# Miniprotein binders against b1l550, part 38

Target 1, 279 residues: b1l550
Amino acid sequence: MRLPEELLERARDIHSEAPSHRIKLDRVGSFGLKVPVEFKGFLLLAEADVWVSLPEGRRGVDLSRQVEAIYELSNPPKDPFSLCREAAISLLEKLNYADSSGVSIRFDAPLQDGESLKYYGVEISSIASDEIINKIRVEILGMTACPCTAELIRAYKSSEIAATHTQRSLGILEVSTKAEHPDPDKLASIIERAMSSPLRTYTKRPDEGGLVIRSLSNARLAEDVVREMIHLFLEEFGHLPEDTHILAAVRSMESVHMHDIYAERSFSLDEIRKEISSH

## First folded at step 6 (miniprotein)

Design Aa2
Fold by ESMFold2-Fast, scan of step 6:
Structure Aa2 (fold): chain B 279 residues (1-279), chain A 94 residues (1-94)
Amino acid sequence: as target 1 above (279 residues)
Amino acid sequence: GEIRVTVEFEKDGKRVTFTYKFTSPELLEEALKYIEELIRLLGADRVRITVEASSEEEAERLADELRELAERLGYDEIEVTREGNRFTVEAERE
């Protein structure tokens, strides 16, 4: 049932009233919105969250204005980076009581894999205040081979034992910067190059054996993969502002254990440059 | 082989328009899911969807699929209009 216009005009403006408790809220918004985006020639259905800060003296946020901000900017579908940045700025302009705004967009990014596609996870955010901070997180599965298994094969010197099971590992790179979002394809490439081998969507049986053997010849611990990811990241993205913050991590789904192995390093570019210069 | 879909949503006199270009049926299927979610979210009183495809058969099939979508979403009045390779599906709630 719709309420008559006269009753709506006489109703209290509840969201502008004082709250029960004078407490500031950091993030209030609309979460789980479906939004079309264009990514490198693909039209994808992404999931978006939009939010603003709420001052201690205001009871509620105008959610309709938040949804309008992102949907107006999504027509026609555009790249998720521009959409993220523009929507965050628009939210702050439209909701002038807010000190900050933010937008996050999540999608599975296609990557060409022979005649097929494989997918990796992307989450981007833009947070606007007196400055804009752009964040990107890339997650992609790859293959790691234990150096202990490689050493055992070397000791036995047997080609039949070379077909030992390897494990899947999830590589993670997260970047927070005042510059534009880094290219997620380049971040995914860094992760895959740091692994023992990338995974394939479609592999014929002869190629599968070759992939396993190649992985075993490039055996790496989760700790080795994280260090290599950081090294490759600095080669590609060392030009970013010194206060850029990076998280590099690997979660190895160990085939011989009921649990996973995890390795991680967080750092700023300023911090890591000082560390690398140490002997 | 390009398909163009234009969707207009109207609620309480406010109108929002989206235009999509597709070269793949998989991309169209993803966009239709988004369109359905957007209709539900906006609670649109009236929806106008225009389809333009390279083949008349393709446009007609898509228009029929969109008519069925409007029926599933509870629209009472549905009208389909043709102008060459362009089909328009107009749906409204009473």
Scores: ipSAE 0.000, ipTM 0.160, lowest interface PAE 19.0, mean pLDDT 78

Design Aa3
Fold by ESMFold2-Fast, scan of step 6:
Structure Aa3 (fold): chain B 279 residues (1-279), chain A 94 residues (1-94)
Amino acid sequence: as target 1 above (279 residues)
Amino acid sequence: GEIRVTVEFEKDGKRVTFTYKFTSPELLEERLKYIEELIRLSGADRVRITVEASSEEEAERLADELRELAERLGYDEIEVTREGNRFTVEAERE
């Protein structure tokens, strides 16, 4: 049922009224919106959250204007980075009582993998106020092999070929910057190169054997993977502003344990450069 | 084999075209749900989906799935055309 427009015209504007308590709210918005995006030639259905700050003297936010802001910019579908930034800016223009706005967009990104496709997780955001802060998080699975168990088995069996446990490991790179969002394919590449080996969506038996042998020959601790990710990140993205913040992390789903191993490092570009140069 | 899917939709005189490239029919089947949601969210009055696969049998199977998808979305006029390993599903609502 659609209500007569005359009733809507005569209804009180509840959201512009004074609230019961004069308290500012940091984020008020529409969460879990489905929006189409165009990513590197692919049409994807992404999930978006949009929000604004709400001042102490206003009861509510114009939720319909939040949805309008992102949907107007998503038709036709565009790249999620431009959509994220432009929608955050548009929210402040449409909702002039807000001091800040934000948009986050999540999707699974396709990545060419030989003759197949594989997918990695991407979450981006833009938060607008007197400046704009762009954030991107990339998660991709890879393989790690334990060097400690490999060495123990080699010593025990007097074998040149190490046998050890292998497991899926989740690599994470998160970047927060005043510059444009970094290319997620490059972030995913950094994660994969830091691992013992990448994972494949499809592989034939000989290729599968090669992948396992590669992992065994390139055994790495979660700590090793995080350090390598940071090294590779600095080579590729060291040109970003000095106040750019990075999280590099690995969660290794240990096949011989009921628990995971986790390693991480958070840093700014300024901080890490000073640390490295202190040698 | 390689599968190419081109989705073209039209709303209020505005036409938008996107092309997907898949190397596996399993990946495309999983992604069909996203294509369905995309078309639904677009509110398109007219949609044209072209599938080109390395085998005619594969392309025909995918075209049938796309026809069913258009029916689920409430399109009234659905036409499927074939040119070798290329199938086009055109759907329009009154």
Scores: ipSAE 0.000, ipTM 0.160, lowest interface PAE 18.5, mean pLDDT 80

Design Aa4
Fold by ESMFold2-Fast, scan of step 6:
Structure Aa4 (fold): chain B 279 residues (1-279), chain A 94 residues (1-94)
Amino acid sequence: as target 1 above (279 residues)
Amino acid sequence: GEIRVTVEFEKDGKRVTFTYKFTSPELLEEALKYIEEFIRLSGADRVRITVEASSEEEAERLADELRELAERLGYDEIEVTREGNRFTVEAERE
């Protein structure tokens, strides 16, 4: 329904008015939008947040213009990285009172592992100002096995492969960079290779035995997994700008405890290289 | 074998087309859920979905599923055309 033109002409422009208090807001926008994306040949329904900064002298943002910007760019569906970057730039261009803009897109990414299919979590963002910063967070479950209990049982039984407790562990890699978003499949691969064993959505008994034996033969502490993730990340992505910031973390859902074990490390590429070069 | 899905949207004279290849039926079933949501969000006046299925029986099942999908989205003119393992669903709003 269209409102009469006379009413629109007489109505106050609320958004352009002075606010009750002259305070700048960092993020104002539309959160929880459903947007289609194309990821490596798959059509996925992602969830997006879009925002801009709001200056101290302006009461509100044009929310309809924000939603229009991302939907225009999502048709046809495109890769979520291009959508994220282009939408952030478009928001800043369309809303000239803002000094920064941002877009975050979240989805579950399909991962082919032999004949099976599994999913891992992806969240990407682009924040535009006088420069653009791209962020990506990848989360995937794997298996870890306790080396301490394994060593005790191995010593007691004098066997090559010791029995120990195994558990699901969540691996996390988060990257913030001025370069393009890293490939999430490669980040997921790094996490899985750092684990005692990957997990699958479907497996037969012989395959289950193989995963368990792999975990027992490759027992790792959460601390071991984080260090291995960092090592593998540097091998794959050490070419990124030196001010690239990384978070590597593991949350181990310990099967013999009522609580989890957590290990993490945040670093810049410049920082970690100096640390490693000191022996 | 591969399953190929081509989706064409039309709204206010704007037409957009995209084609996806799927390596498994499980990926296709998940994609159909997202295709439904995308069509709903697009507000398209006309949509055409073409699928090349793995078998004649699968083509029939998918054609029925897409017809139901178009009905749920509120399209009032729905036509399904099938030739062997290939089918096309055309839907439009009057």
Scores: ipSAE 0.000, ipTM 0.289, lowest interface PAE 13.8, mean pLDDT 79

Design Aa5
Fold by ESMFold2-Fast, scan of step 6:
Structure Aa5 (fold): chain B 279 residues (1-279), chain A 94 residues (1-94)
Amino acid sequence: as target 1 above (279 residues)
Amino acid sequence: GEIRVTVEFEKDGKRVTFTYKFTSPELLEEALKYIEELIRFSGADRVRITVEASSEEEAERLADELRELAERLGYDEIEVTREGNRFTVEAERE
């Protein structure tokens, strides 16, 4: 049923009215939107949040304009990075009372690994104001092996390949920059290379044995993995602006403990370069 | 050696400014595509890109590429200024 269009002439414009309390809101928007994206040859169903700031003198946000902003840009499906950045800019243009806008898009990214596919988590955002800040967070599981127990077993048996406990570890790289979003496949690769070994969706017995032996030969503490992730990140993305901020973290689900081990480091490119070059 | 690229553009009083420090020219491709994307989608009225490299030939080559990018994006007032191994590309449209 469609109500008579003449009602628009008599209806109050609720959104433009003064609120009950003159309080600015930081984020008002449409959350949990489903949007198709094209990622490296794959059509994926992503989840998006869109928002704007709301000034203290305005009661509400026109939510239909927010949905229009992202949907107009998502048909046909395009890469989620361009969609995120363009939608944030479009929101600010369409809703001129806002001081800032933002778009967040999250999806599971497929990664080719021999004959199999595996998936890693990606969340990207773009926040537009007087400038644009792009953020990306990549999470992928890998394997770590304990070097402390490995050393004890090596000392005990001396002439055999050292044994130790292995566990799944979640690697995390988060980047906030005024430049382009880093390629998430490269971030995922950095995380996996920093681990004792990667994990796979499918392994045959010989391949499984190989991964375990690789882990045992490359035993690493969570602290070691974080430092290696930072080192590899600087090699790949050291060209980004000096005020780019990075979070590198590992959560190791220790197989011999009832609890996890966690290590992290946050830094700017400028800060870490000075630290590494100092003695 | 090291290549520095500083990007500055503005539209209706809003400004974006940031600097890259490349150690190899191969890393420039994604940066240039992003610069083009931002300028195109934001509708920047003025663009100023400064490139500085250890080699004068390298800096000049990159400046030429940026001039072509500005021309491709529809800027008709393009000026390239040199100061040693530093080249600045300024583009403006009305």
Scores: ipSAE 0.344, ipTM 0.771, lowest interface PAE 3.9, mean pLDDT 84
ESMFold2-Fast, scan of step 7: ipSAE 0.262; ipTM 0.730

Design Aa6
Fold by ESMFold2-Fast, scan of step 6:
Structure Aa6 (fold): chain B 279 residues (1-279), chain A 94 residues (1-94)
Amino acid sequence: as target 1 above (279 residues)
Amino acid sequence: GEIRVTVEFEKDGKRVTFTYKFTSPELLEEALKYIEELIRRSGADRVRITVEASSEEEAERLADELRELAERLGYDEIEVTREGNRFTVEAERE
């Protein structure tokens, strides 16, 4: 049921009133919106969050205006990077009481994998204030093989290729920068190259055997994978501004344990270059 | 059983594709509403929707629902084709 328009004229403007307590809120908005995006030739249904800061003297945010703004910018569907940046800027223009705005868009990105597709997780954000900060997080599964158990079995059985346990590992790269968002396909590629082997959507017996042998021949600790991811990231994206912040992480779902192994490192480009340049 | 729905939009010679997979009939009803909205917002001149289910009966029922969806969106020429448990609904205008 829709209420008569006359009721809007009689109702108090709750949002513009003074709040019960004079406390600033950092993020107020609409979360979990479904929006269509176009990503590298694919039309995907993404999940979006939109928000603005709320000053201590104002009770509420114009939520309906936020939702209308992002949906207007989503028609026709556009790439999620442009949508993120344009919506964040538009929110600040339309809601002049806000000091900052943000937009976050999440989806599963397709990657060509032989004659099939596989998927990796992407979250793209833009946060606008006196400047704009672009953030991207990429998560993709790969395979790791344990070098410690491999060495024990090699010693025990004197085999040239050590048998060991393998497991799925989740690789994570998160980048926050004043430059444009890095290409997520390149971030996913970095993660996969750092692993013992990539995972595939489907395999035949010969292909499956090859993947397992590759993993066994390239056994890596979670710690090894994180270091390799950082090394490969610097080769590909070392040109980004020095205040760019990166998180590199791996969560290994250990097949021989009831628990996971986790390794991570956060850093700025300036920080890591100084560290690597040390003797 | 598993149900797969693939939607392809075409406008001005450009094509965009996405695929849904469902294991629950209840989730499919909700997803059909989103598919309708996505097609409406795309402004596409041609749409191809392919449905594949574990049974021919389920696939045929879904194809009928998608045909009605294309009619509601104003498509003039609608064709449904079948290959086993795979049904394709092709809709076109202008």
Scores: ipSAE 0.000, ipTM 0.118, lowest interface PAE 21.3, mean pLDDT 79

Design Aa7
Fold by ESMFold2-Fast, scan of step 6:
Structure Aa7 (fold): chain B 279 residues (1-279), chain A 94 residues (1-94)
Amino acid sequence: as target 1 above (279 residues)
Amino acid sequence: GEIRVTVEFEKDGKRVEFTYKFTSPELLEEALKYIEELIRLSGADRVRITVEASSEEEAERLADELRELAERLGYDEIEVTREGNRFTVEAERE
C-alpha cells in the first residue's frame, strides 16, 4: 500500500537525527541481497552485502540508496569484480557522511571437471575509504591422505602403495590487496594442486580407483598442504604489492576421528619473503 | 629481470599507492586493465605511475602503454620523464 508523498515532508528525518548514544558503527547496511552476475560466460545468482560506516553523531543510514545503487549497477548483469568495486565507490560518493563503504558478493563458481562441472565457493569484497582494498576468499574441497598411518602400514610390509585413511579437506585462500582481485580459478587451482588429489563431481570405478591411488601416493599433512599452497601462491601472485595480505588454511575432516585438524598461516608478501630468505 | 610499477593518485581523501613487482610481463595486461578502471572510477585529478626495469627497452615500452592509458582517460597534461631505467608518467586533469 502506497502512502501519500505529503507525509514525507511532514515526517521527521530519523536517520539524520542524533543517536541515543554517540557511538560510531563500523558496518551498517543491506545484507543478503540477490543480484545477477556474469562470471566467465555464466549467468549466476549471487548474494550481496552492502554497507557504510556510520559516524557517532548520526542515528541511521539511508538503506534505500544502498539498494538502489547496487541494483542500478547490476542491470544488465556484469562481472562481479567490476560490480563490487563500482558499487563500493558509488556508495561512498552517495553517502557523504560515511568514512568507508564496502560490498561483498558471494557465489558458487563453476569449474570444468571432465565432461561435467564442479563448484567452489567465492566471496569477493571491495572496501573504499582513504584507499581502496580488494578482498577475495576461495574455498574448495580436495582429498588428503595421512602420511603417518601410511608409514606404519608400509613398515608392516605393504608391497607398493601403503594403505592409509583419506578424507575431504577444505582448502582456503584469502587475499587482501590494493591491486586487482586475483583470478579465483587460479586460487582454486593452487588449492587443488596442494592437496593429495582433487575431488570429482562424477567418477566411474576405474577413475575412482585412480583418484584414490593418486591420493595415497601423495599423502600430505594439513601442515604440508598449507605450506605448498603458500609456495604455489608466491609463484603465481608474487607480483602483487608487498602489503598484500594472505590467509592460507586447511581444515581436514579426519575420517578416523570425531574432530577435524586445522592449519593456517596469515602473512603479507613482504613478511613471507623475508622469512623464506632468512632460512 | 624484475619490473616495478608504482601507482600513485589521490582524489577527495581517497588515496591509492601501491607497487607491483613483476618477474614476467604476461601478468601486466590484467594489472593495466585494473589501473585504468581504478583511475576512471576514482576520478583522480592527478596520477603518477613509475616503471622501472633492468631493461630500458621494457621500461620504455610499458611507459608508452601507460601514456596511452592516460590519453584514453582524457588527461590534458601528460609528461613522461626518464632517469636511467626508470620512467615516470605524470598526468593531470582539472
Scores: ipSAE 0.432, ipTM 0.806, lowest interface PAE 3.1, mean pLDDT 84
ESMFold2-Fast, scan of step 7: ipSAE 0.000; ipTM 0.119

Design Aa8
Fold by ESMFold2-Fast, scan of step 7:
Structure Aa8 (fold): chain B 279 residues (1-279), chain A 94 residues (1-94)
Amino acid sequence: as target 1 above (279 residues)
Amino acid sequence: GEIRVTVEFEKDGKRVTFVYKFTSPELLEEALKYIEELIRLSGADRVRITVEASSEEEAERLADELRELAERLGYDEIEVTREGNRFTVEAERE
């Protein structure tokens, strides 16, 4: 099942040949690699993508060198932030024809939820060239309650309690910076605090009733949640470089509609501070 | 008060620069760990870190920490320069 190594001497080096068309490629690599990582005391199975830029004069990339770069650094398992940064730099060292490299690592992060755990999505990246750019995306579900329907019901004289529809909403914070990756637990906390209420892995009836009442008393539009997320982000991470770029977004899975509501804002720290101070 | 940390390092004629603006000292520990890691991984030939703080004592303390960081990373030509509440740590190696 293993071909003779003598064939390597006689075979053409396809990857180093000129391509049919002299076109540069931005990202060429190994995607969907399974790697173990250590995250806040947990051993997790993560999924990684590794890539490099490919110059117009070279036909292909050495796939084995890409896999070697990340696997050498993932044994023993280490924190995904250090793995991401170190692997990106290692790719440039191993593949000297590349002008840039990148590594992306995705996993579900555990978060303490009473006596149990809940999970939120994390994707981190490091892109290396003449500098290193670190990126993190956090996604977590929460609950929103409609203030419009709540106000309509309050106008009626038929109920002694607030009533409105509630739905799951996905909160998203994405940060790209020359500084260190922000702590994903803090990003998740910002998202949850911006929502009408957080979601739980498990609740008994009294606790479930409490979450519903909390959301009803804190009704928020998707637009409200995005603005609150930005406000809370600036309080927690305003120390980052001014050219740090942030995406704040909410996708509300509206329980009274067959479609979702989506709200987002992209900005740099410099841009948002000038906008806020212009009032 | 605000603590401003400007990080600048150079390798093979290429420069990387970024600035932190801290309003609390609690965030400095993570930043310093990242700065150390980044310089170590890049193999920078020259490092220049400037600290500005509301008090001279605070800026000097941070400059001392950064000088020690440069010493731990193997830089043998380390110079600390002061201009009021602004301290600059410059480190070089062959």
Scores: ipSAE 0.330, ipTM 0.767, lowest interface PAE 4.0, mean pLDDT 85
ESMFold2-Fast, scan of step 6: ipSAE 0.253; ipTM 0.734

Design Aa9
Fold by ESMFold2-Fast, scan of step 6:
Structure Aa9 (fold): chain B 279 residues (1-279), chain A 94 residues (1-94)
Amino acid sequence: as target 1 above (279 residues)
Amino acid sequence: GEIRVTVEFEKDGKRVTFTYKFTSPELLERALKYIEELIRLSGADRVRITVEASSEEEAERLADELRELAERLGYDEIEVTREGNRFTVEAERE
C-alpha cells in the first residue's frame, strides 16, 4: 500500500531536527545488506554494512541515501575492494554532515583445491575521513600436529615416524593500511604455509595419508604457527607503509582437550622491524 | 633500492595522505594504478605527489610518469620541483 504523496510532503523532516541530547555518534548506518560482488571471476553474494558519523546537532541519518550509495555502485557487480572504497567516498559526498564514513563487506572466498573448491573467510573495510584506511581480515582452517606428544611417543617407541595428535586450527591475518587491500589469496596462502598442512575439501586414501604424514613431519605449536605467519607476511608484504598494522593469530581446536589453544600478536611494520633488528 | 611515494590530495580544504614504499617494479605499477583510482574518485582540486628513490634518474622517471598521470586526470597547472633524489609533482585545477 502506498500513502498519498501529499501526506509525505507535509511530514516533518525528523532526521534534520535537533536531537533530545546533543551527543555525537560514531557509526550510524545500514547493516546486513545483501550485495553481489565479483571476486576473481566468481559472482558471490556478500554481506555489507555501511555507516557514517552523526554530529551532535542532528537527530538522524538519511538511511535511504546510504543504501543508494552502495547499490548504485554494485550494479553491475564489481570487485569488493573497489566497491568498498568507492562506497565509503560516495557516502561522505552524499551525506555532507558526516565527518567519516565506512563500508565493510564480508564473503566466503573460493580457493582452488585440486579438482574441487574450498572456501575461506574474508572481511574488508574502507573508512574515509581526512584519509582512507583499508582493512582486511582473512580466516582459513588448516591442520596442526603437536610436537610435544610426537617427541614423547618417539622416545617411548624409538620409531622413525613420530605419532601425535592432529587438530583443525583457524589461522587469522588482519591488516589495516593506508595502501590498497592486500590480496586475500596471498594472505590465505601465508596462513596455510605456516600450518603443519592445509586442509582439503576432498581426499582419496593415498592423498589423505600423504597430508597426515606431512602434518606429522611438520609438527608445530600454535606459537610456532603465529611466528611463521609473521615471518612469511614480512617477506610478502614488507613493502607496505610503516604504519600498517597487522594481527596474526591461531586458534587450535585441540583434539585431546575440552578447550582451545590461542596465540596472537599485534604489531605495526615499524614496531616489528625494530624488534627483529635488536637481535 | 627502496622507492617512496607520498600522495596528498585536497578538496574543499580537506586533505588525504598516503605513503608507499616498494622495491619491485610490479608493486610500483600496481600502486600507481591504485593512486590514480583514488585521485579520480576523490575529485581533488589539488594533488601533491612526492617521489624519493635511491637514484636521481629513477626518481625523475617516476616523477615524469606521475606528471603524465596528472595530465590524464585533467589537471592543468602542473609544477615539478626537485631536491636531490626527491621530486615533487604538484597539480591543480579549478
Scores: ipSAE 0.000, ipTM 0.366, lowest interface PAE 13.0, mean pLDDT 81

Design Ab1
Fold by ESMFold2-Fast, scan of step 6:
Structure Ab1 (fold): chain B 279 residues (1-279), chain A 94 residues (1-94)
Amino acid sequence: as target 1 above (279 residues)
Amino acid sequence: GEIRVTVEFEKDGKRVTFTYKFTSPELLEEALKWIEELIRLSGADRVRITVEASSEEEAERLADELRELAERLGYDEIEVTREGNRFTVEAERE
């Protein structure tokens, strides 16, 4: 049922009223919106969150204006990075009482895997205020193999057999920068190259054997993988602004334990360069 | 085999074209859901979807799915054209 428009003239403008308590809110918005995006030739259904800051003297945010902003910019579908940045800027312009705005877009990105596809997780954000901060988080599964157990078995058997336990490990790279979002395919590539081996969607018997042998021959601790990810990141993205912040992490689902192993390092480019150069 | 889907839609004289490639039927079915949502959000007055499939059976099944998709989205005039393993669904609102 649609109510008569005449009722709108009688209704109070709740959002513009003073709140019960004069407290500023950092993020108020519409979360979990479904939006189409075009990513490297693929049409993907992404999930978006949009938000703005709310000043202490205003009761509410016009949520319909937020939804309008992102849907106007998603028609026709465009790349999620441009959508993210443009929507954040549009929100500030449409909702002039806000000091800041933000947009986050999440999707599974396709990656060519032989004759098939595999997927990795991507979350991008743009936060607009006096300046724009762009953030991207990439998560992809790979394989790790334990070098400690490999060495023990080698010593025990007095042989060249590279035997040890293997497990799935989740690699994570998160970048926050004033420059444009880094290419997620390059971030995913860094993570996979740091692992003992990548994982695959489809594996025939000979390929599966090769994957396992690669992992066993390239055994790495979670700590090793994090350090290699940082090293490879600096080679590819060392040109970013010095105040760029990075999180590199690995969560290893240990096959020989009832628990996971986790290794992490957060840093700015300025911080890590000084640390590396001091040794 | 490879399946290629090209989606063209027009709104207020503006045309947009997207092309997608799939190697599995499962990925195509998921993509059809995204295409449906995309067309719905676009508000397009006219839509042209071209699919190149690996077999005639697959082409016919996809043509039916796309026709039903256009009907669900409220298009009044729907025309399906088939030439071997290539088919085009054209849909228009009044």
Scores: ipSAE 0.000, ipTM 0.204, lowest interface PAE 17.2, mean pLDDT 81

Design Ab2
Fold by ESMFold2-Fast, scan of step 6:
Structure Ab2 (fold): chain B 279 residues (1-279), chain A 94 residues (1-94)
Amino acid sequence: as target 1 above (279 residues)
Amino acid sequence: GEIRVTVEFEKDGKRIRFTYKFTSPELLEEALKYIERLIRLSGADRVRITVEASSEEEAERLADELRELAERLGYDEIEVTREGNRFTVEAERE
């Protein structure tokens, strides 16, 4: 049942009223919206969150204007980076009481994997206030092999390529910058190159054997992987503004333990360069 | 009386347009801050701001404030045109 629109003339404007408590809210919005995006030639179904800040003197946000903002900009589907930026700006335009706005879009990105595709996680956002800040988070699985057990088994069997436990490890790179979003395929590549080996969707037995041997001969601690990710990131993206903030992390799902191993480092480009140049 | 401000900004051939309606000058002052922020964030090369008020005097005053805002945002070529109670401020950055 649809109520008559004439009731809108008689109803109080609840959202414009004073709240029971004069407290500012940082993020109020519509979360879990499904939006189509075009990513590198693929039409993907993404999930979007849109929000604005709410001042202390206003009871609520006009949620319909938020949904309108992103849907108007998503038809026809466009790249998620432009969508994030344009929607964040549009939210400030449509909701003039807000001090800031934000848009986050998440999807699984296809990556060519021999004769098939594999997928990695991407979350991008744009937050607009006095300036615009672009953030991207990339997560991809790879393989790590334990160097400690490898060395012990090598000593026992006198082999250069020792048996050891291997496990899936999740690599994470998050970048926050005033520049454009970094290319997620390049971030995913950095993560995979830092691992003992990448994971594959499909392998033939000889290729699988090669992957395992590669992993075993390139055994790495989670700490090693994080350091290598940072090194590779600086080679590829060292040109970004000095106040760019990065988080590099690895979560190793240890096959011989009931718990995971986690290693991370967050830094600005200015901070890490000073640290490295201190030697 | 009622005041209407329409802002258009253009970057790389793409245009965004929005309109605000105000019943008091105090609400307009806050809106001008939001408009300034939006233009700055857009990186627009060209901006067109149209002010329509219930009185010619009020529209002219607001057009002057918008011209000053365009100057603060670094626009080099600013033109103000009038048609009755409507003032248009056009600004371009070279």
Scores: ipSAE 0.000, ipTM 0.222, lowest interface PAE 15.7, mean pLDDT 81

